# VHH binders against TRIO and F-actin-binding protein (TRIOBP), part 7

Target 1, 110 residues: TRIO and F-actin-binding protein (TRIOBP), of Homo sapiens (Human) (q9h2d6r1778to1887)
Amino acid sequence: LNFKKGWMSILDEPGEPPSPSLTTTSTSQWKKHWFVLTDSSLKYYRDSTAEEADELDGEIDLRSCTDVTEYAVQRNYGFQIHTKDAVYTLSAMTSGIRRNWIEALRKTVR
Key: E = the ipSAE of ESMFold2; O = the ipSAE of OpenDDE; V2 = 0.75 times the mean of E and O plus 0.25 times the DockQ between their complexes.

## First folded at step 5 (VHH)

Design g5 (framework vhh_7yz9_2; at its last look DockQ between E and O 0.23; V2 from the best seeds 0.00; counts 0 for: pae E 7.8 > 2)
Fold by OpenDDE, look of step 5:
Structure g5 (fold): chain B 110 residues (1-110), chain A 121 residues (1-121)
Amino acid sequence: as target 1 above (110 residues)
Amino acid sequence: QWQLVESGGGLVQAGGSLRLSCTASGFTFSSYAMGWYRQTAGNEREWVAFIYSGGSTTYADSVKGRFTISRDNAKNTVYLQMNSLKPEDTAVYYCAKEYEVDSSGYYFDYWGQGTPVTVSS
């Protein structure tokens, strides 16, 4: 079982984090977080210190993940996590990093 | 150039102990989180233990209470003390470094060459 940590950004509605959505809106804002991939979830924190302190900012339940796809965004290299309940839009710093995260997350697709 | 060199792997009987070491070079060791992963042939690499730069630790559920990760910043070395070893702990163990993509991004996927651990029944 793979394990991965790192900085990414998540697209969220202003003042409403976390805000899962079915569609991406032009009014959404990018928020940088420290992401931690587990067997069943993608957790994210303000930073690694927040992770140490178990101060969770949000969590995506990957047990209901149906797909993970590249997604064109204005900021860096985007992709989307599709769940039965919502679609989450994320962005990685490089194309290679995006690829690595997508590959890691696709392994959690049921 | 970043380098991670693992050592300490070998053959041990179930219930035995083993201590792995990973010596780092090419970066300011004390500034980075370090970790251990393990992988068996044909399977995915799995996370085992993590130690932050400040010394806090976290463990996979499968090794909690049996394994201890530690670091010696003066020696640029991270350790994995493995006690009460089980056959299912058999794997190649890899040392990992958190690395910075830029001033605002860190990732935890730079690996050493690995050291094999075999636990016999």
Scores: ipSAE 0.015, ipTM 0.326, lowest interface PAE 6.9, mean pLDDT 84
Fold by ESMFold2, look of step 5:
Structure g5 (fold): chain B 110 residues (1-110), chain A 121 residues (1-121)
Amino acid sequence: as target 1 above (110 residues)
Amino acid sequence: QWQLVESGGGLVQAGGSLRLSCTASGFTFSSYAMGWYRQTAGNEREWVAFIYSGGSTTYADSVKGRFTISRDNAKNTVYLQMNSLKPEDTAVYYCAKEYEVDSSGYYFDYWGQGTPVTVSS
């Protein structure tokens, strides 16, 4: 049940959780993944070979998705997926790719 | 320099068939997944079919059973055999290669030029 697939980046936090100390920082880094949209989730993999082997890097539960909106980022074409639990920031390489992903994702929230 | 060149589009009557081709150069073709996408005027580009480097295939629900993606690694070519065509299949069809991140962590956007397909009622 695959509706859409393609490369995007997601803004990923370092492995350490954020800390309130003055010397502790939380830094974000864009990580490239192969994204696959299903009717209930957006799954992502290291590449299409990992998808073929069903070796997930992560998954966004779209059943709790409330909104999908464009979001300005420094490079590429950013957007956010808002869910009950978290906000995910993604970027696409072109405005057309971003538009196509937003349109597909919005069908899950209606 | 890499290149993707689509061909085989045209005008066809509903119920007919077409075979699209996409010839690739400038990269190790057999190492990459390849896909077909389509776009109607004023609308978003949508995924149609995908063939993995390992040979597995997957299709959008709207084309399952009617379209077949295949590859010939010796010819650096990916094909889309389209059977039982419907007016709703009218679109510009694009070949795409799996995109890469360069060493700085940035992407490159790689699409072919597109080949138009029109299906008459």
Scores: ipSAE 0.013, ipTM 0.356, lowest interface PAE 7.8, mean pLDDT 78
ESMFold2 (binder alone), look of step 5: mean pLDDT 78; pTM 0.775

Design g6 (framework vhh_7yz9_2; at its last look DockQ between E and O 0.07; V2 from the best seeds 0.00; counts 0 for: pae E 11.6 > 2, framework grips, placed apart)
Fold by OpenDDE, look of step 5:
Structure g6 (fold): chain B 110 residues (1-110), chain A 121 residues (1-121)
Amino acid sequence: as target 1 above (110 residues)
Amino acid sequence: QWQLVESGGGLVQAGGSLRLSCTASGFTFSSYAMGWYRQTAGNEREWVAFIYSGGSTTYADSVKGRFTISRDNAKNTVYLQMNSLKPEDTAVYYCAKDTYTGSYVEYFDYWGQGTPVTVSS
């Protein structure tokens, strides 16, 4: 089993589901993390060394994921993970990387 | 100073083949994932293929089965073998270095100047 891993940015605070077509122009709350996708969660770390040391910075429970959608942000290529508890806003470096992550995450949606 | 120099672009007929090369310098090449992107005027730069430091590869759906990315760490070079080329493959192709070291990183922030590929119908 080969997990998907890579760098992305995440907003510091998960929020409520935003209105459709809402965009964000603020980058002050973006934090770069090393993300690891498993079958049940999206974990993120300070870097790959932190992953090896099992020093988790955060985790999104994908078992409660209801949707994964593109989301316009001022910088880079944004998307959102919708869960029963919160909406997480992330950003990938390129549109291709975003697409790849979205596809991978959508496979976990039940 | 980091440097990426692409070569191998040119004009080719549909169904033809090209082999792009990217020679890197100024960093520990073997420690970084390398990638190829392409861009047409007025459009976003799109990823084409990645090769991670460990040698594993990933491809965009549009090029799977036709393109092959490879690397020669002894030569600090990453290659893109492009077969069965189509007009829609016409673009400037850019070599990219990942920002960080690691086996699965996909965060490219350094690019070469690009090499143009034109596929005629």
Scores: ipSAE 0.018, ipTM 0.316, lowest interface PAE 5.8, mean pLDDT 85
Fold by ESMFold2, look of step 5:
Structure g6 (fold): chain B 110 residues (1-110), chain A 121 residues (1-121)
Amino acid sequence: as target 1 above (110 residues)
Amino acid sequence: QWQLVESGGGLVQAGGSLRLSCTASGFTFSSYAMGWYRQTAGNEREWVAFIYSGGSTTYADSVKGRFTISRDNAKNTVYLQMNSLKPEDTAVYYCAKDTYTGSYVEYFDYWGQGTPVTVSS
């Protein structure tokens, strides 16, 4: 059921608290999370221990995903997940990691 | 400019141990979380272990209980002690630095060159 896992950063929504468990600095709107892709959702946690305890930081419902595209951001390896309700902006550590995540996520787009 | 240099890889028999080192320069090492990743030919890099700036650690399930990540901030070095090695642990191991805080920073590849580990049965 777990297709892909890895560290990425996500741009927090206005008003949501930063997650300090991923980094020692809380000034940035970019917060690092442990992402877990399943067949219907992209879940994210502060680390793999939180994943084991099912203590979510957030979840993106991929059943409503309409597009996954590269997106220019300050972190240089950004992409967006477009859903019917919201647009999520993520950043991968390398361009190869970004490509692999986009490829995997696009398999869920109808 | 910052850099990461991995060392300590080699050939070891199953059940054996290796200790990997990654020496960092060009940034305030103690302020950043550090990690280890591994990659086999033709596959994606897989996360192995992570150590936060405050010293807490987390591990991939496949290595829990066998691998230990640690850091020595005085030496700008992160270590991966690998015990009870299995043939499945054969990979090139990469050290990685966490991304920087909210100021824009020109994004560089923050992986080292890798250190190969081969576990023979």
Scores: ipSAE 0.000, ipTM 0.194, lowest interface PAE 11.6, mean pLDDT 74
ESMFold2 (binder alone), look of step 5: mean pLDDT 78; pTM 0.788

## First folded at step 7 (VHH)

Design h1 (from g1 with T100K V107I; framework vhh_gefurulimab; at its last look DockQ between E and O 0.12; V2 from the best seeds 0.00; counts 0 for: pae E 16.7 > 2, placed apart)
Fold by ESMFold2, look of step 7:
Structure h1 (fold): chain B 110 residues (1-110), chain A 123 residues (1-123)
Amino acid sequence: as target 1 above (110 residues)
Amino acid sequence: EVQLVESGGGLVKPGGSLRLSCAASGFTFSRYAAAWFRQAPGKEREFVSAIYSGGSTTYADSVKGRFTISRDNAKNSLYLQMNSLRAEDTAVYYCAKDTKVTGSEYIEYFDYWGQGTLVTVSS
């Protein structure tokens, strides 16, 4: 069953770094989502109605999570989820919300 | 898109003055409280000063009497006049927009932040 739910923002980065051969424009945007922590993933949706319909906006695979750390960002209270495949940057509205999410997510570190 | 851009940071001597500006765009600036925060190396961001939509102000004890917050709603701008600067004022200064929270003194719940401007107070 689901462990934790709540509103946070995630940095919507391009999937690839800029090419070293070219100056490539990269647009990073913060987007607010409804996050749902499960045993194996952190799923996010546009709202709780989309969650009930399983209409995903995105998913972070926690099976390969290696670390969850505070991270300085320009938007509220930031942290990163490090996995073997990618690094995800999120922000929470308060330091208490950030702390609670980090604690919950760290339970997936193997 | 909501955007806050700080400017006016730099190197000043102790006892000197500096005026920071924050240009706001993408929202109705006059309807929201706005604030300055700062972050010294190895510390959490700390509150400096806020100005509410009605014009009332509040200040951290460490800056009272030395710093003055103001806003110009016609220019969508927030300002911080910093006088009698001390080495302890050295930090990156951020401007921030509130989330439209009703009530007194809003110090932890701001939804948008600028990139920051560095103020260094050194001989």
Scores: ipSAE 0.000, ipTM 0.076, lowest interface PAE 16.7, mean pLDDT 75
Fold by OpenDDE, look of step 7:
Structure h1 (fold): chain B 110 residues (1-110), chain A 123 residues (1-123)
Amino acid sequence: as target 1 above (110 residues)
Amino acid sequence: EVQLVESGGGLVKPGGSLRLSCAASGFTFSRYAAAWFRQAPGKEREFVSAIYSGGSTTYADSVKGRFTISRDNAKNSLYLQMNSLRAEDTAVYYCAKDTKVTGSEYIEYFDYWGQGTLVTVSS
Protein backbone atom coordinates (compact mmCIF):
# COMPACT_ATOMS: atom_id res chain seq x y z
CA LEU B 1 0.00 0.00 0.00
CA ASN B 2 1.33 3.38 -1.03
CA PHE B 3 -0.21 5.91 1.31
CA LYS B 4 0.11 9.64 1.19
CA LYS B 5 2.12 10.88 4.14
CA GLY B 6 3.32 14.17 5.45
CA TRP B 7 3.48 16.72 8.20
CA MET B 8 0.53 18.89 9.06
CA SER B 9 -1.01 20.42 12.11
CA ILE B 10 -4.38 19.71 13.60
CA LEU B 11 -6.38 21.62 16.14
CA ASP B 12 -6.11 19.87 19.44
CA GLU B 13 -9.76 19.03 19.87
CA PRO B 14 -12.10 17.85 17.17
CA GLY B 15 -15.54 19.34 16.91
CA GLU B 16 -16.82 22.70 15.92
CA PRO B 17 -13.90 24.65 14.60
CA PRO B 18 -13.13 27.89 16.36
CA SER B 19 -13.16 31.12 14.45
CA PRO B 20 -9.71 32.29 13.60
CA SER B 21 -8.57 35.11 15.82
CA LEU B 22 -6.08 37.63 14.54
CA THR B 23 -5.20 38.51 18.11
CA THR B 24 -4.24 34.97 19.03
CA THR B 25 -0.50 34.47 18.97
CA SER B 26 -0.47 31.19 20.81
CA THR B 27 -0.07 27.96 18.89
CA SER B 28 -1.17 25.90 21.84
CA GLN B 29 -4.28 24.75 20.04
CA TRP B 30 -2.34 23.42 17.08
CA LYS B 31 -0.54 20.12 17.24
CA LYS B 32 1.96 19.05 14.66
CA HIS B 33 1.65 15.45 13.55
CA TRP B 34 2.83 13.02 10.92
CA PHE B 35 -0.23 12.15 8.85
CA VAL B 36 -0.87 8.97 6.93
CA LEU B 37 -3.77 8.70 4.53
CA THR B 38 -5.24 5.29 3.93
CA ASP B 39 -8.22 4.32 1.86
CA SER B 40 -10.53 4.56 4.85
CA SER B 41 -8.88 6.79 7.42
CA LEU B 42 -6.49 9.60 8.10
CA LYS B 43 -4.11 8.55 10.82
CA TYR B 44 -1.67 10.77 12.57
CA TYR B 45 1.35 10.12 14.72
CA ARG B 46 3.97 11.99 16.67
CA ASP B 47 6.44 11.25 13.89
CA SER B 48 7.40 8.63 11.33
CA THR B 49 9.06 6.53 14.01
CA ALA B 50 5.80 6.43 15.89
CA GLU B 51 4.12 5.32 12.70
CA GLU B 52 6.55 2.44 12.35
CA ALA B 53 5.90 1.52 15.94
CA ASP B 54 2.16 1.77 15.37
CA GLU B 55 1.84 4.34 18.12
CA LEU B 56 -1.24 6.12 16.90
CA ASP B 57 -2.10 9.53 18.28
CA GLY B 58 -5.35 9.85 16.43
CA GLU B 59 -7.45 8.77 13.54
CA ILE B 60 -10.15 10.33 11.41
CA ASP B 61 -12.62 7.89 9.93
CA LEU B 62 -12.98 8.97 6.36
CA ARG B 63 -15.78 6.53 5.72
CA SER B 64 -18.00 9.07 7.39
CA CYS B 65 -16.44 12.03 5.63
CA THR B 66 -18.97 14.28 3.97
CA ASP B 67 -16.79 17.14 2.78
CA VAL B 68 -13.28 18.54 2.65
CA THR B 69 -12.92 22.28 2.28
CA GLU B 70 -10.38 25.02 2.49
CA TYR B 71 -10.59 26.95 5.71
CA ALA B 72 -8.90 30.20 6.62
CA VAL B 73 -6.63 29.91 9.62
CA GLN B 74 -4.22 32.32 11.20
CA ARG B 75 -1.19 30.15 10.57
CA ASN B 76 -0.33 28.52 7.28
CA TYR B 77 -2.98 26.97 5.04
CA GLY B 78 -6.01 25.52 6.66
CA PHE B 79 -8.68 23.10 5.61
CA GLN B 80 -11.40 21.09 7.26
CA ILE B 81 -12.51 17.51 7.13
CA HIS B 82 -16.20 17.21 7.76
CA THR B 83 -17.42 13.92 9.11
CA LYS B 84 -20.69 12.79 10.57
CA ASP B 85 -19.11 12.89 14.00
CA ALA B 86 -17.04 16.04 13.92
CA VAL B 87 -15.24 18.69 11.95
CA TYR B 88 -11.48 18.46 11.96
CA THR B 89 -9.39 21.51 11.24
CA LEU B 90 -5.96 20.98 9.78
CA SER B 91 -3.20 23.19 8.49
CA ALA B 92 -0.60 22.55 5.82
CA MET B 93 2.71 24.31 5.45
CA THR B 94 2.07 25.45 1.88
CA SER B 95 -0.91 26.04 -0.33
CA GLY B 96 0.33 23.30 -2.62
CA ILE B 97 0.49 20.80 0.20
CA ARG B 98 -2.99 21.80 1.27
CA ARG B 99 -4.28 21.35 -2.25
CA ASN B 100 -2.70 17.94 -2.55
CA TRP B 101 -4.13 16.78 0.74
CA ILE B 102 -7.58 18.07 -0.06
CA GLU B 103 -7.52 16.33 -3.41
CA ALA B 104 -6.30 13.10 -1.88
CA LEU B 105 -8.90 13.22 0.86
CA ARG B 106 -11.73 13.99 -1.53
CA LYS B 107 -10.89 10.86 -3.45
CA THR B 108 -11.64 8.87 -0.33
CA VAL B 109 -15.05 10.44 0.13
CA ARG B 110 -17.74 8.01 -0.87
CA GLU A 1 12.92 23.14 20.69
CA VAL A 2 13.84 22.80 17.06
CA GLN A 3 14.51 26.05 15.29
CA LEU A 4 15.86 27.07 11.91
CA VAL A 5 16.91 30.64 11.21
CA GLU A 6 17.83 31.79 7.72
CA SER A 7 19.98 34.80 6.92
CA GLY A 8 21.95 36.29 4.09
CA GLY A 9 19.17 37.39 1.80
CA GLY A 10 19.29 40.70 0.02
CA LEU A 11 19.24 42.59 -3.23
CA VAL A 12 21.67 41.56 -5.95
CA LYS A 13 22.10 42.26 -9.62
CA PRO A 14 21.75 39.60 -12.27
CA GLY A 15 24.95 37.60 -12.51
CA GLY A 16 25.75 38.35 -8.91
CA SER A 17 26.32 36.00 -6.02
CA LEU A 18 24.84 35.53 -2.60
CA ARG A 19 25.37 33.10 0.25
CA LEU A 20 22.50 32.09 2.46
CA SER A 21 22.92 30.66 5.92
CA CYS A 22 20.66 28.60 8.09
CA ALA A 23 21.42 28.16 11.76
CA ALA A 24 19.87 25.15 13.39
CA SER A 25 19.14 24.53 17.03
CA GLY A 26 17.44 21.77 18.91
CA PHE A 27 18.77 19.13 16.54
CA THR A 28 21.93 18.16 14.67
CA PHE A 29 21.90 18.83 10.94
CA SER A 30 24.41 16.11 10.17
CA ARG A 31 21.99 13.48 11.41
CA TYR A 32 19.27 14.48 8.98
CA ALA A 33 18.77 15.53 5.44
CA ALA A 34 18.24 19.22 4.96
CA ALA A 35 17.08 21.32 2.08
CA TRP A 36 16.55 24.74 0.66
CA PHE A 37 13.23 25.67 -0.80
CA ARG A 38 12.13 28.92 -2.36
CA GLN A 39 8.87 30.66 -2.99
CA ALA A 40 8.52 33.36 -5.58
CA PRO A 41 5.68 35.84 -5.40
CA GLY A 42 2.45 34.24 -6.52
CA LYS A 43 4.08 30.84 -6.96
CA GLU A 44 4.25 27.65 -4.99
CA ARG A 45 7.17 26.83 -2.77
CA GLU A 46 9.61 24.73 -4.77
CA PHE A 47 12.57 22.52 -4.05
CA VAL A 48 15.99 24.06 -4.64
CA SER A 49 18.61 21.77 -3.14
CA ALA A 50 19.16 19.13 -0.51
CA ILE A 51 22.06 17.66 1.39
CA TYR A 52 21.73 14.26 2.93
CA SER A 53 23.20 12.87 6.12
CA GLY A 54 25.92 11.15 4.15
CA GLY A 55 26.91 14.39 2.49
CA SER A 56 25.50 13.75 -0.95
CA THR A 57 23.62 16.58 -2.60
CA THR A 58 20.86 17.10 -5.11
CA TYR A 59 19.69 20.15 -7.01
CA ALA A 60 16.71 21.32 -8.95
CA ASP A 61 17.46 21.48 -12.65
CA SER A 62 16.93 25.23 -12.61
CA VAL A 63 19.84 25.80 -10.23
CA LYS A 64 22.28 23.06 -11.21
CA GLY A 65 25.74 24.40 -11.84
CA ARG A 66 24.93 27.70 -10.15
CA PHE A 67 23.97 26.84 -6.60
CA THR A 68 25.90 24.83 -4.03
CA ILE A 69 24.49 23.47 -0.83
CA SER A 70 26.82 22.74 2.06
CA ARG A 71 26.83 22.08 5.76
CA ASP A 72 29.10 23.02 8.63
CA ASN A 73 28.69 20.43 11.32
CA ALA A 74 30.69 22.39 13.88
CA LYS A 75 28.38 25.36 13.48
CA ASN A 76 25.31 23.22 12.96
CA SER A 77 24.54 25.35 9.94
CA LEU A 78 23.34 24.92 6.39
CA TYR A 79 24.44 27.10 3.50
CA LEU A 80 23.41 27.88 -0.02
CA GLN A 81 25.98 29.49 -2.26
CA MET A 82 24.15 31.10 -5.13
CA ASN A 83 26.14 32.18 -8.17
CA SER A 84 25.13 33.55 -11.53
CA LEU A 85 21.86 34.73 -10.08
CA ARG A 86 18.93 35.40 -12.37
CA ALA A 87 15.78 37.43 -12.03
CA GLU A 88 13.79 34.20 -11.80
CA ASP A 89 15.76 33.30 -8.67
CA THR A 90 13.93 36.06 -6.82
CA ALA A 91 12.10 34.43 -3.95
CA VAL A 92 11.93 33.88 -0.26
CA TYR A 93 14.35 31.09 0.52
CA TYR A 94 13.57 28.63 3.25
CA CYS A 95 15.72 26.19 5.12
CA ALA A 96 14.06 22.95 6.07
CA LYS A 97 14.81 19.81 8.03
CA ASP A 98 13.84 16.49 6.54
CA THR A 99 11.99 13.91 8.54
CA LYS A 100 14.21 11.19 7.19
CA VAL A 101 17.91 10.63 7.48
CA THR A 102 17.99 9.51 3.88
CA GLY A 103 16.11 12.54 2.72
CA SER A 104 13.37 13.30 0.25
CA GLU A 105 12.58 15.90 -2.32
CA TYR A 106 8.95 15.89 -1.34
CA ILE A 107 8.09 19.05 0.51
CA GLU A 108 5.60 17.34 2.79
CA TYR A 109 8.39 15.27 4.38
CA PHE A 110 10.08 18.28 5.89
CA ASP A 111 9.09 18.74 9.50
CA TYR A 112 10.72 22.04 10.45
CA TRP A 113 11.16 25.25 8.52
CA GLY A 114 12.80 28.59 8.99
CA GLN A 115 11.08 31.92 8.63
CA GLY A 116 12.72 32.48 5.26
CA THR A 117 15.07 35.08 3.83
CA LEU A 118 14.26 37.23 0.83
CA VAL A 119 16.49 37.18 -2.20
CA THR A 120 15.80 39.80 -4.84
CA VAL A 121 17.63 39.69 -8.14
CA SER A 122 17.05 42.87 -10.07
CA SER A 123 18.96 45.17 -12.39
Scores: ipSAE 0.315, ipTM 0.680, lowest interface PAE 1.7, mean pLDDT 90
ESMFold2 (binder alone), look of step 7: mean pLDDT 80; pTM 0.812

Design h2 (from g1 with T100R E105L Y106S V107P; framework vhh_gefurulimab; at its last look DockQ between E and O 0.09; V2 from the best seeds 0.00; counts 0 for: pae E 12.1 > 2, placed apart)
Fold by OpenDDE, look of step 7:
Structure h2 (fold): chain B 110 residues (1-110), chain A 123 residues (1-123)
Amino acid sequence: as target 1 above (110 residues)
Amino acid sequence: EVQLVESGGGLVKPGGSLRLSCAASGFTFSRYAAAWFRQAPGKEREFVSAIYSGGSTTYADSVKGRFTISRDNAKNSLYLQMNSLRAEDTAVYYCAKDTRVTGSLSPEYFDYWGQGTLVTVSS
């Protein structure tokens, strides 16, 4: 089974969060991860060694994915994965890589 | 059923260390942001630390450099290593997860609070 794998960055929350009574408005820090696309999820790891060791950093459930769209970001080539629970903002190093990932992700959307 | 269970609290002297654990069931921690909160007697519950689904961490200014949040995905557990403890760290510590599969934290979306674990720092 050939999964699509590769380096991308995911937008994550930097710094100190506000008081529990306040709403965090946005994430602004990019974190580089090794991404692995499966039939039902997008998993990401620190690196390929972490993948081999099954040290998962995070996972996006694509079973609830509703859309995958290009998204303008300050750094590199951004796109978003829309799920029923959240929107994830990612970026690829090149427009071609972004296109390939978007295409691959859209194929998993039912 | 989703459940969070804190443990590891206790009495410790100033300058000491404790490691809190939060065991999760009914869901996979790594898919969610998670956080530690604490509540001292007569005070409001306050944020301590959080770990995002992507593994990024954040800390309250009061605990930066002393506390470390981590996650063991194999054990589906959240941890808080607390070093250089101070009297003002005395509180009941709670873990919570975001209600959503998310890469970001929103305090209003935290749920499934455990019963907490008491940390007492006293000479």
Scores: ipSAE 0.018, ipTM 0.326, lowest interface PAE 6.3, mean pLDDT 86
Fold by ESMFold2, look of step 7:
Structure h2 (fold): chain B 110 residues (1-110), chain A 123 residues (1-123)
Amino acid sequence: as target 1 above (110 residues)
Amino acid sequence: EVQLVESGGGLVKPGGSLRLSCAASGFTFSRYAAAWFRQAPGKEREFVSAIYSGGSTTYADSVKGRFTISRDNAKNSLYLQMNSLRAEDTAVYYCAKDTRVTGSLSPEYFDYWGQGTLVTVSS
């Protein structure tokens, strides 16, 4: 198993509009989470206590991951996880943290 | 247009089982977290269970060990297997969809809901 854990932020991007009659898009915002890499997914939690209780904030399915690439962002050191039907934008506090996460995530690309 | 249609509710004796289904259409079901909520008459709507796009699940304490959520992305369907039913499980059960593409699950982002299916547990 490729266990790796750490603090990162994920860009909370708006999806499709909430209703057909409205096209208003919510603003994108960075949300800080405790990330936990498993063999097949990147899970994230409010903190390590929430991880111990298995109280997820969210999950990225890495089984469909096609690429992990550096990506310029306004804050910190950004990268993207590309999956079959979505692109996730994350950021790490340092370039070293970003490099280590990209290396770990690329091991899941199949 | 987004539609969520629940089915499988009915009258069942205590200790019995029911399987609820939710048919989703008008969006890419596999990209979103999905959840079940329930509301008894005169009570607030409460969380029952959620399943994330990656397949991880969460349950309310009151249903852990008795209810199982699942999804079939090929059929655009969400399921709730309810076993060992009790009188307090009597409620209208709603299927709900998260509005965001990301893997985060925030309660305020469940804004697409079905019309509900009634589950009545009585002797």
Scores: ipSAE 0.000, ipTM 0.316, lowest interface PAE 12.1, mean pLDDT 78
ESMFold2 (binder alone), look of step 7: mean pLDDT 80; pTM 0.813

Design h3 (from g1 with K97A T100K V101Y T102S S104T E105Y Y106S V107P Y109W F110Y; framework vhh_gefurulimab; at its last look DockQ between E and O 0.08; V2 from the best seeds 0.00; counts 0 for: pae E 14.1 > 2, placed apart)
Fold by ESMFold2, look of step 7:
Structure h3 (fold): chain B 110 residues (1-110), chain A 123 residues (1-123)
Amino acid sequence: as target 1 above (110 residues)
Amino acid sequence: EVQLVESGGGLVKPGGSLRLSCAASGFTFSRYAAAWFRQAPGKEREFVSAIYSGGSTTYADSVKGRFTISRDNAKNSLYLQMNSLRAEDTAVYYCAADTKYSGTYSPEWYDYWGQGTLVTVSS
């Protein structure tokens, strides 16, 4: 049911990727969440207590996911989830955490 | 009681170098993300650099190539080597730790803080 959980950050609103100059993307635009990977979606919550109460902060529908790729961000280790309707930019604290999340997401999508 | 104590601040001329230290007691620094922040008069605290539990490092764009963060496990200490200092680097520098293993650039995600050490870069 739940394949992977952990803390990551996401850019506050999905959309087109920002300019290649990441110095204009400040820390105020990144929001830290507790992410939970399921068989069809990546859900995120304020913390694990909010997960227990099913109080979502947001959800990425992986059924329409076309690609998961590394993406250079100003801080941490960034990657993007490309879907039919939007591009989501996330960051992990280490390169190993990023790699493990990309691998898990690709297995769930593919 | 968890304590973080910064030292090594002072007055330095532009182009000079300075090394900041942060000694931790009551917990082991190397288990957690640790960071330097700075606050200039009248401004909000801003991220300078972090070192994560896996050993990777991150820097603000304004300090990349000039500052180096490091740890010393034997001394349970965090350091910031500051080279090619500029007037814009003048600030109170704080060390911080994130015991929740999710360190980022935002100050509100760090749960332990030192009291700060003043760095003044002036002719």
Scores: ipSAE 0.000, ipTM 0.136, lowest interface PAE 14.1, mean pLDDT 78
Fold by OpenDDE, look of step 7:
Structure h3 (fold): chain B 110 residues (1-110), chain A 123 residues (1-123)
Amino acid sequence: as target 1 above (110 residues)
Amino acid sequence: EVQLVESGGGLVKPGGSLRLSCAASGFTFSRYAAAWFRQAPGKEREFVSAIYSGGSTTYADSVKGRFTISRDNAKNSLYLQMNSLRAEDTAVYYCAADTKYSGTYSPEWYDYWGQGTLVTVSS
């Protein structure tokens, strides 16, 4: 009940940690998903109905999270989740939403 | 009380080098994320580089390959080695500390700031 939920976008594939850029010109494809933050993972679904149906599109294991950082993207407000295995690039619709998500995610970093 | 004090700024020619220092008191750099920001006249303060508690570093694209951030735990000091300086590097450089998170690009995330040191790159 206390999980943070909301719409964001994610790049299709996680990648190697890049150096942060104030100007990102990536042509990677963004996909909008419904995100659900738990105490150990960030799950994302097609929408809230998919969440209720437990139809998971993807999951980021936050137990291996090492950092959460802002990341400049062409569209909207980007940030990255750094794990031991990969870096995930996400984007929020507003700066405030990005801040809230980063704060929430960083609380899960061990 | 926490205090950050920058030094090392000055006038340098294009292509030259400069090393900035930030001495901290009241907290330990090695325990937190620290960063350098800069603000040119008439521009917004922008991220330059950060060093995280674990020792990893990150750089803005504009300074990557030219600037190096480091810290001396014994001296509780932060450094910014700036090589191959350009006119567009002219700015007041600020030391900042993030005691809550692991560093970000936005200044509002940082809890403590120095007063800044001026770097002028001019022929």
Scores: ipSAE 0.011, ipTM 0.302, lowest interface PAE 8.9, mean pLDDT 88
ESMFold2 (binder alone), look of step 7: mean pLDDT 81; pTM 0.831

Design h4 (from g1 with T100R Y109W; framework vhh_gefurulimab; at its last look DockQ between E and O 0.03; V2 from the best seeds 0.00; counts 0 for: pae E 16.2 > 2, placed apart)
Fold by ESMFold2, look of step 7:
Structure h4 (fold): chain B 110 residues (1-110), chain A 123 residues (1-123)
Amino acid sequence: as target 1 above (110 residues)
Amino acid sequence: EVQLVESGGGLVKPGGSLRLSCAASGFTFSRYAAAWFRQAPGKEREFVSAIYSGGSTTYADSVKGRFTISRDNAKNSLYLQMNSLRAEDTAVYYCAKDTRVTGSEYVEWFDYWGQGTLVTVSS
């Protein structure tokens, strides 16, 4: 059932408010996960052992995906998955890995 | 044919300095953003620094203030000045070429890079 698997990082924005004594802008934080592409979703896990145990860290619903495009980031090779409700920012380890993921994900765009 | 050749790596003690070079050929270097990545043993490759065609620069937080990226478009060369080196800077350093520039702070890279240059920071 799995079309593609691999390591990538996804951008999680921490919601911690700044200290009253020090004003700061919220910073984005990259989290590394094991990603598994199916025909309807992109699931991600702590590692492949967590995948075998069905211990999911998160899931992106590809049924509502509208676009997948390259996106420049300061870390690795970035791209975005656009859905009706949210935009997810991911990074791949190499440009070839990014290209292969984008190609696979674009097959689900409606 | 696009080529990127890294050089300047070596063994240095903590607190020391190195200057890395990347010679570019087979494309119009001045029109593209360029970047350095590194990969420590047993770890994933990570971004170090980028410089855009307009001269703007970005740095990973771990190297900001210690490393300086620069370019010489007349020589088709990219440089990384590495000061105040630490053991955690030990890695193979790779230069990379962007296929497009989408903005002054954003860089996209190809799979193409050279064989890398090893930097070892050890007492």
Scores: ipSAE 0.000, ipTM 0.108, lowest interface PAE 16.2, mean pLDDT 74
Fold by OpenDDE, look of step 7:
Structure h4 (fold): chain B 110 residues (1-110), chain A 123 residues (1-123)
Amino acid sequence: as target 1 above (110 residues)
Amino acid sequence: EVQLVESGGGLVKPGGSLRLSCAASGFTFSRYAAAWFRQAPGKEREFVSAIYSGGSTTYADSVKGRFTISRDNAKNSLYLQMNSLRAEDTAVYYCAKDTRVTGSEYVEWFDYWGQGTLVTVSS
């Protein structure tokens, strides 16, 4: 199984789209995780070792995904996953990585 | 805790040589594929070279014949010998651990990265 994997950051609390911070002094809301995209979900772990140990930190059900969009954030390159339950805000290290993730995620939208 | 620490970067003239080192801790390099990436100012991070767990190597076309990746299992370290350096080789060079024993050129398969070391090639 060659799922798409990689490091990204996610805002701690899913829900309504947050307003971009005007300052970069606080990163307490952003958490770095190892993400694994499957055909039905986006899972994230502390790292790849945690993935191997099946120590899941969180999971986004992509079966309810309605949209994936770029989203301006202060921390690198942001985008949002819109589901029926919540909006998740993520950030990729490069614009290329963001593009690849958005493209991959959009393929899972029903 | 897994850590990668690059060193060896610096200023060199075109045609010069430089050897980068990457010291790994918290894991054994020989059990995984590993790679060097680089990122020039204003550009995306790009693949440079990789070494597989079995010792085979691959290189980006832009560095073939000039760069050599190697590994010292006893020191748990990765190296990049860079010869015939060009101005376009100027970048921050990163060492990365692949999640697999058989690597690829795709950045998303690498789970740990060093802080990077700057290589500047200028006359």
Scores: ipSAE 0.026, ipTM 0.411, lowest interface PAE 3.2, mean pLDDT 88
ESMFold2 (binder alone), look of step 7: mean pLDDT 80; pTM 0.815

